# VH-VL binders against Vacuolar sorting protein 39 (VPS39), part 6

Target 1, 267 residues: Vacuolar sorting protein 39 (VPS39), of Arabidopsis thaliana (Mouse-ear cress) (q8l5y0r16to282)
Amino acid sequence: PARIDAVESYGSKLFAGCYDGSLRIYSPPESSASDPSELHQETYVLEKTVAGFSKKPIVAMEVLASRELLLSLSESIAFHGLPNLETVAVITKAKGANAYSWDDRRGFLCFSRQKRVCVFKHDGGGGFVEVRDYGVPDTVKSISWCGENICLGIKKEYVILNTANGTLSEVFPSGRVAPPLVISLPSGELILGKENIGVFVDQNGKLLQTERICWSEAPTSIVIQNPYAIALLPRRVEVRLLRSPYPLIQTIVLQNIRRLVKSNNAV

## First folded at step 19 (VH-VL)

Design t1 (from n3 with heavy chain S31D, light chain E55Q N93D)
Fold by ESMFold2, last read:
Structure t1 (fold): chain C 267 residues (1-267), chain A 122 residues (1-122), chain B 107 residues (1-107)
Amino acid sequence: as target 1 above (267 residues)
Amino acid sequence: QITLKESGPTLVKPTQTLTLTCTVSGFSLSDYYVHWIRQPPGKALEWLGVIWSGGSTRYNAAFMSRLTITKDNSKNQVVLTMNNMDPVDTATYYCARDYYDWPGVYYYFDYWGQGTLVTVSS
Amino acid sequence: DIQMTQSPSSLSASVGDRVTITCKASQDIDNYVAWYQQKPGKAPKLLIYDASNLQTGVPDRFSGSGYGTDFTFTISSLQPEDIATYFCQQYDDLPLTFGQGTKLEIK
């Protein structure tokens, strides 16, 4: 079975990026004549597998719906047209990139590789132009835009990179156990991880509020879909409301979910 | 009033399982980390482990095969269970609260329980 | 594991004396050091965090300094109520580890 390392949705479909470099596309069940909840709830069915979508494992994906693009991170960063998945651009300088952040409003991409942070801008067509390249003191563990600047998790601390002059300013240390995790809110503020605690800061890294969002475990990733925060934990997904006191809305235990698929007819 | 209080047996026999309860007051276990630390007679303090506000745990590798920390937020209790006790495990056992302020947890302790001496003897 | 080597193991000093205790880490731990006072029969009390910051409510005769591997704790003018054992603790990495302690006596 293919190990899934990245998931994203587009319209009614789900895209799954696999360790073998394939992309699986899942569709909702047909409108059924029977109530699925009476015996077993139906799940998304496999519609298509795109073998060889990338040469290396697909580590991350993001649908840029306003631009009809799919961003993928594997060996490098690539952009694919939707819905047909044709490759539109490959950022060759992003070979070996381990993290990225997209600013949809400005069409800016930043990514980290080794001890560098690079910024590219979408030129309005199918192309991207390099804006600037910055040196940083160590490998970036997490990266996100904060306004026109970039918040980085490096080693066991958070810093803000000033894109105008390349200087780093300290925010605060991250956790001792969990690696740093930077999450952007739609408002431009940030959630910074400190073990299982999410700390809210403004785009300058200053305390936004004293209330914190607390997960049962340290998240490996968080997706914001207002008004919800959705955290991936080691053995489950937690959904919380993004309003104090951030109540738990739902827990999804991954081992308890199964799906029905059609065999080779969906290829 | 912020307090932590350890309770449980003061004498256990070799190979038995020790269970200690830390009862807390004046703060919520859903907000704070609680640690267990012990002090053998005449020796340095030894960190045993921590339970996070969300319920996950981290243990000192030297003890992790014998050690379980659990909690019940509604009872304000954190429980230490340590299997296969040996005379070298004789110590005063403390529970302690992790300091918690902006931006979060710090892994040093602002409040400690009074401690409970546990003697392991035949 | 990060070892914290504390010295001296004991000392005796007069009221009004300046007392200095050192703690050495087996690796660079930046400033992630706390100092505790433990009076006989009592639990430890936090005095210093981040190597040099005085905890709220602690008298300013207590101070700390250091960065990296070498850390110093100082009582500028010893008082009779300062009879205690003093410990350093690192919190750069798990497991959390403590110095052996310095038993302070007044004569």
Scores: ipSAE 0.525, ipTM 0.781, lowest interface PAE 2.6, mean pLDDT 85
Fold by ESMFold2, look of step 19:
Structure t1 (fold): chain C 267 residues (1-267), chain A 122 residues (1-122), chain B 107 residues (1-107)
Amino acid sequence: as target 1 above (267 residues)
Amino acid sequence: QITLKESGPTLVKPTQTLTLTCTVSGFSLSDYYVHWIRQPPGKALEWLGVIWSGGSTRYNAAFMSRLTITKDNSKNQVVLTMNNMDPVDTATYYCARDYYDWPGVYYYFDYWGQGTLVTVSS
Amino acid sequence: DIQMTQSPSSLSASVGDRVTITCKASQDIDNYVAWYQQKPGKAPKLLIYDASNLQTGVPDRFSGSGYGTDFTFTISSLQPEDIATYFCQQYDDLPLTFGQGTKLEIK
């Protein structure tokens, strides 16, 4: 099986973006009406492989359900219609982009490329218009909208980019071991990674609350699925409730996950 | 009040294993990083390693083959274990708290234990 | 590993003198430098962080400056209670490393 670098859900299906540029679609078993309390009903089966979905590895993707679009990051940033995956737009200026953030309410896309941060707006007709382009002092490691502004992880610190005038305001240094990680909450506030802790800040990068979410190790990525925060750690996945004191709900050890064997005779 | 106190043997023979316990009070090990640092007599300080609030550790590569740091949050104890002690390991051993003010995680130290001198000789 | 080279190794000065101690990093560490005071038989005490910020409760005769690789620690008017060893620490990257120290004596 191809190496999977991005995963997203749409309805009952799972989309997997692969290193070879293919998109794999998984669906639940046909026996969904049977006894749903059993572990066996959690096994998804491969429904379809879209070979050549992207020329380069699919690094990230996001389902924009309200707009029926799939956003993907590979050689550039592309939008495809759902469910048929027809190409709607390719942001040519995003060729070589390493990170992005989508603001669904406003239809705004920001992405980082080299020492630049660019903002595009969806005009509703499948087109995108460049709104702003900013210079930044170094390569952006992590990026997320915070209100109408943009939070960036650059080098070993967090900054807020003011989109009205392009100025950068310092927040605080990130960790010494783990690179910066910016996570947007549905409320518009942020979680900023600092080694194994997540620090909660408001839209301006200021103290939101004293309590921090504490993982067993530094996450490489975090997904918010209210009311849960799901963190990918070096050797496990941790799921915590996104309410103080952020109790650990579940741990999935990656070594044990890799010992699972596919029992379907799929081709 | 915030305190850290090192305890354990003050004399160890070559090849033996050193075990030191840092007992903390006034703060929670679930929220703070604790480091081990040693100082050979008349020499510079040497950072040995850290245990993070979540339990993971980072060690100085020069010592990592024989160094283990563990903790028990409920007992307020951080334990240093160093195997195969040698006379050059004679030093004052400190535990120290990583500075904590929001947002935390600074990698410099606001509180230190008083230190314990460990002598390694035959 | 980032090496911190501190000079001088020892220093003798009179009460009221201005004292300057330097640390040089083997690579660019921005301003991630702390300075400590250590009296005989005691644990170190933090004086300066981020190269120039004075820790709470530390007298303002102590100061620090620098960015990149060259860092300076200054006592503007030496007091009798300042007899100690002073050293820098970098925290840009692990392992954390310390300068060799400067033993300050009063004539």
Scores: ipSAE 0.693, ipTM 0.863, lowest interface PAE 1.4, mean pLDDT 87
Fold by ESMFold2, look of step 22:
Structure t1 (fold): chain C 267 residues (1-267), chain A 122 residues (1-122), chain B 107 residues (1-107)
Amino acid sequence: as target 1 above (267 residues)
Amino acid sequence: QITLKESGPTLVKPTQTLTLTCTVSGFSLSDYYVHWIRQPPGKALEWLGVIWSGGSTRYNAAFMSRLTITKDNSKNQVVLTMNNMDPVDTATYYCARDYYDWPGVYYYFDYWGQGTLVTVSS
Amino acid sequence: DIQMTQSPSSLSASVGDRVTITCKASQDIDNYVAWYQQKPGKAPKLLIYDASNLQTGVPDRFSGSGYGTDFTFTISSLQPEDIATYFCQQYDDLPLTFGQGTKLEIK
């Protein structure tokens, strides 16, 4: 019954942010756990459901491993301590934000709200300071840092926002069916979605390579956990090796995950 | 050398099911989209649907209740199935590849099959 | 569905004439318009994409313009080999839709 809108990993566990505002935590059986980046077949089981983790649907999540924090996007952007999930900070200006990107190297947060893109810098401790606020021509549907600039999916286009002067440079159109999806690679390069296809571009939005990653359906989100790309599709999760030709490693059918939760209803 | 070729029956009776095969060469169906488009005699082209490289399909809502597009990547074939044919479905049926220039996925077409006329009559 | 209303339905013109064809979209589609040439018994041939960009190998006498809802296709100097039906296509949203076509004949 719970629609999963966000997925993230912490250690050997998987976190699933749900439409009802709950956080579901999945773990491998104790004897098979080894490395969160080394995905096993469908042996993960539901460990815990944190009801009421958020009052609104959890739209996105990110583990900030270097800082032992979980970033969540729901009504606003909040930071939670790991592993206990206590709220550490809330970015009040981000109320109503629909997307964000974190640059761990610089401690920079950007987020989109309506026709605005805002940039905050982590000041150390639990606080953030506003650095910049930009106007954009329409609501931002996807956002990611690209170097010191920001790649945006707006309407059905990809553009790069120059953070020094606020100008937008066109990259190429996104898909006609699926909304734009911008994903950062650990290298700082990007994957830009066009329907079910992921196009690899450099930090200026230019062709990085001719090979494209091809999902069975258009992903709603993608998590990069080297050497894997993990995509959330309408009715399943696909895991592919992040190396050409990007072979399909696993498919996790969401209906089967619900079945395991019911069948594994131990204390 | 990129080619697409439609094959199948040229005459179908009302209520019967039409099955057309688009055989492609010079590109991989695992990488590119193929569309089906028809043109009734003397009338505008009508887009029927697309099968994405990953196998997902999108159909024109006007036809989706009786339209199925499938493919077999290993056979280089894209198959159109349209149920409950009617004389108004008489048309030349084309398959076309989505424009191929990087980054791909443009929803306009530079490579078309030659088309096959399908007549629906008693 | 986005309707593409094309005018005129037919034209007769002399070799060397300037020919202009118009498409109107039922809503703002930015520049997501392609123009095709279709000769009898043949599949369409792409001439123009993104409203104004010539496809490789298309002669300079063909051009297109427009943004938003109003789009124009022009042949600056009609040649005998340009006898065909011409039509626009939008690709801003699905279903993809086409203009009704303009049948071009030489006097």
Scores: ipSAE 0.655, ipTM 0.849, lowest interface PAE 1.5, mean pLDDT 86

Design t1 (from n3 with heavy chain S31D, light chain E55Q N93D)
Fold by OpenDDE, fold request of step 23:
Structure t1 (fold): chain C 267 residues (1-267), chain A 122 residues (1-122), chain B 107 residues (1-107)
Amino acid sequence: as target 1 above (267 residues)
Amino acid sequence: QITLKESGPTLVKPTQTLTLTCTVSGFSLSDYYVHWIRQPPGKALEWLGVIWSGGSTRYNAAFMSRLTITKDNSKNQVVLTMNNMDPVDTATYYCARDYYDWPGVYYYFDYWGQGTLVTVSS
Amino acid sequence: DIQMTQSPSSLSASVGDRVTITCKASQDIDNYVAWYQQKPGKAPKLLIYDASNLQTGVPDRFSGSGYGTDFTFTISSLQPEDIATYFCQQYDDLPLTFGQGTKLEIK
């Protein structure tokens, strides 16, 4: 089978975006509905393969539950209806986009393409309207909403893009080994990755003088499942309590893990 | 208050393994990166590698096959192991703390050990 | 690897003189440059970081400038205690690399 490059959860199902442009849908076994209080190991079964879901590799996916849409990043950014997976919209301007962030509360999409950041708003139906187009001084490596602003990893630093006036404010330099990683917290704060540490900042990029989250290795991704922060490391997953001093709760050593996905009380 | 001190053999024979220990005081290894840098007599500084606060390491590729850095946070010790030593490896070896100002992780150095001269000779 | 070409390799100046040392990076490294002072038989001491920020406790006669590939370290008025070897260092990418050093002597 083709390499899986993206994973997303939809209800009890798992979507796997593949390098060959296909989408694989996996379902849990029927017997998994017993005791929610007990930890069960479930083996998901391939239910369906949608060949030709995209022309290019699927790089990322996100389920927009409030809108019953699946966002996919590939050649461009596309939206698909759930559960039928029909294409609802394609953001033409997002052709060549390398990163995106969705604000589900406000219905805003931001994405980066080369040295530009674009903002689109969902019109409430099946369309999206361009709202902003910002030039930035360098290629964007990472992007995330932070309140009404946008946090960017540009080159080797984090900056906040003020969406009201387009100005950039420097936060701090990123690491030299791990790429920038921006994680939004429900509180409105952000965790910015710097190698093996996570740094807390507010929506304006102000450093919060709280204890850092220190992972054993630089995480490739972090999922927030209150009260836990779950980090994907090269060969393991670390679970830390999202309360100071952010102690290590559990380490799960797994081989060939490439993606973490948040689901109902599961990752 | 903040100190680093290198200790270990000052004379190593060719092909043998060098083991140096960096003992730190005034800060916790769980919070700071510690680097190893060496300097041949009369020559420039050469970065060897770093051990992160979380225990992960990164090495100069020139030494990756021969170099291992470990630490024991409880003992406040960082250990450098370099095998197959050669006279060309004769140098003063330093451990240094990564500069720290919130949020940390800077890859330049605010505190250094005094250094220990290691001579590789038959 | 990023090369830091430092010049001159040696310099002799009089007390009170303005001293300038330069480092050229093999590629654009923004302002990710540090400068160190190393006295004989001692470990290097951090003087400047981010190309132009003076380390706490360092006399203000020391300064740095530059962005991109060309960096300059300056002593505005050389003092006798400034006899040392000075090094630039880049931290834009691993491996970290240093300049060749500049040995500074007093006439």
Scores: ipSAE 0.861, ipTM 0.932, lowest interface PAE 0.5, mean pLDDT 94
Fold by OpenDDE, fold request of step 23:
Structure t1 (fold): chain C 267 residues (1-267), chain A 122 residues (1-122), chain B 107 residues (1-107)
Amino acid sequence: as target 1 above (267 residues)
Amino acid sequence: QITLKESGPTLVKPTQTLTLTCTVSGFSLSDYYVHWIRQPPGKALEWLGVIWSGGSTRYNAAFMSRLTITKDNSKNQVVLTMNNMDPVDTATYYCARDYYDWPGVYYYFDYWGQGTLVTVSS
Amino acid sequence: DIQMTQSPSSLSASVGDRVTITCKASQDIDNYVAWYQQKPGKAPKLLIYDASNLQTGVPDRFSGSGYGTDFTFTISSLQPEDIATYFCQQYDDLPLTFGQGTKLEIK
């Protein structure tokens, strides 16, 4: 079987982006739940394979439900119509992009390539318009919208990029082991990763004097499923309550986990 | 008052295992990183490893095969275990707190123990 | 590993003198350098971090500068109590590494 490099949920279905550029669609089995109070392990079944979905490995995917689009990051950033998966748009300038962030409310895409951050706006149809192109001092490792600004993990620090004037403001240094990790919260706040800790900041990069989230290890990714923060660690998944003091709720030991994906009441 | 104090044997025979304990006060190990650094007599400082607030560790690769750092937050203790000691491992061993200013994690040190001289000899 | 080459290894100066110690990194480490003072039989004491920030409680006669690969530690007016060995340290990457040290004596 092809190596899966990206996973995304669309309704009850699972999309798997593969190294060979194919997209695999999995469907849940027919529900035979006898007891709604019991959790059952479900075996998803391969429904469809879209060969040649991408020319290069699919690195990331995101379902933009409000727009019925699937965003894919591969050689470039592409948008596909849902559910038919026809290519709607390709951001040519995003060739070589390594990270992106989508603002669903405003319909803005930002992405990084080399030492550049670009912003595109969805025109409401099938097109995207470039609205900004910023130079930044180093390669971007992580990127996220934070209000109208953009939070960047650059080299060994976090910065806020003011989209109005292109100025950068330093937030704080990142760790030395784990790469920068920027996570958006529904509240508009951000969690910035610093090794095994998560630091809360507002959309302006101001540190919020709340207790830090402390993971057992440095997470590679974090999924927010209110009221929980779910972190992927090297050998396990930790679930913490996203309320002070952010206690550990559950640890799930799983082998060979590569991706966490948020779904309706499931991860 | 913030304090760190190293304790353990001051004499170890070659091939034996060194176990040192760092007892801290004035701060919680659940919030701070603690490092181990050693210094051979008259020589430079050498970083051995760190234990994170969450319990994860990172080691100097030069010692990774024989070094283990653990902690008990409830006891305010960090323990260094180093196997297969050799006379070249004779040094003053320090535990040190990672510098702290919100949000923390800096990898330089604001508070040190007094150090404990460990001599490896037959 | 990142090497920190510290110079000189030893230095003798008079009270009131300006003292300068240099540390050179084997690669660009931005400003991720700390300086420590170690008196005989004592643990190191943090003096400077981020190459130029003075630690709280440290006299302002101590200072640091530099960015990239070349870093300088300075005592503007040497005092008798400054007799110690001084070390630079990088924290750009693991493992953390120190300079060889500079033993400072008073003439």
Scores: ipSAE 0.854, ipTM 0.931, lowest interface PAE 0.5, mean pLDDT 94
Fold by OpenDDE, last read:
Structure t1 (fold): chain C 267 residues (1-267), chain A 122 residues (1-122), chain B 107 residues (1-107)
Amino acid sequence: as target 1 above (267 residues)
Amino acid sequence: QITLKESGPTLVKPTQTLTLTCTVSGFSLSDYYVHWIRQPPGKALEWLGVIWSGGSTRYNAAFMSRLTITKDNSKNQVVLTMNNMDPVDTATYYCARDYYDWPGVYYYFDYWGQGTLVTVSS
Amino acid sequence: DIQMTQSPSSLSASVGDRVTITCKASQDIDNYVAWYQQKPGKAPKLLIYDASNLQTGVPDRFSGSGYGTDFTFTISSLQPEDIATYFCQQYDDLPLTFGQGTKLEIK
């Protein structure tokens, strides 16, 4: 079987983007679908394989439920209709993009390519319109919307890009071990990773000094499932309450885990 | 008042294991990184490793195979264990707090213990 | 590992003199440099961080500058109490590394 590099949830189904450019769709067993209130250990089964979904490895995927679209990051950024998976749009300018962030509320896409950040807006149909193109001082390592602004990990620091005027403001230096990690919160705030520390900042990059999450290890990803923050650590998943003082709720020991996906109160 | 204090044997025989304890006060180990640094007599400082606030560690690769750092937050203690000691390991050993300005994690040091001289000799 | 080449190894100056110590990194480390003062029998004391930021409580006769690979530590007017060994340190990458040190004496 092909290596899975991206995972996303669509309803009860799981989408797996593979290194060979194929998309595999998995479904839960029919017998387990009846009671969402119960905790189930389910074995998903392969329902469908879409060969040639992408010419290059699928790096990331995101379901845009409000628009019935699937966003895929590969050679470029593409949008596919759900559930049929027909290609609706391809962002040509995103060829070579290494990271992106989608603002579902406003219908904005931002992505980074080398030392540039581009912003596209969904036109409400099947098209996207370029609205901004910013130059930044260094290659972008991470990107995320934060309110109307964009948070960037550039080299070894976090910065806020003001989308109105294109100015950059420094937030704080990142760690030296873990790569930059930016997690968007529904409030518009962000959790910025600094080694094993999660730092809360507002959309302007202001530190929220009363709040800090301390993980046992440096997380590679964090999923927010209110009221919990769920972190993927090198050897385990750590669940913390997303309320001060952010106590540890549960540790799940897992081997060779690569991705976390939120779906229907599950991860 | 912030303090760090190294304690343990000052004399170790070759091939034996060194165990040093760093007792801290004035701050919580759950919030701060603590580093171990040593200095051979008359020589430069050498970074050994760090234990993060969450308990994870990072080591200088030169010592990774024989160095372990642990801590007990409730006791305010960080413990360094170094195996297979050699006379070349003779040095003053320091524990030091990672510099702290919110949100922390800077990898330079604002508070140090007084250091403890460990001599490795037969 | 990143090497920090510090110079000079030793320095003798008079009270009131301007003293300059340099540290050269083996690669570009932006401004991720700290400077320490170590008096005999004592632990190092942080003086400068981020190449040029003065640590709280440190006299303003101490300063630092530099970006990239070349860094400078300066005492504008040497005082008798400044007799010590000074070290630079990089924190751009692990392992953290120090310069060889500069032993400063008063004439």
Scores: ipSAE 0.856, ipTM 0.932, lowest interface PAE 0.5, mean pLDDT 94

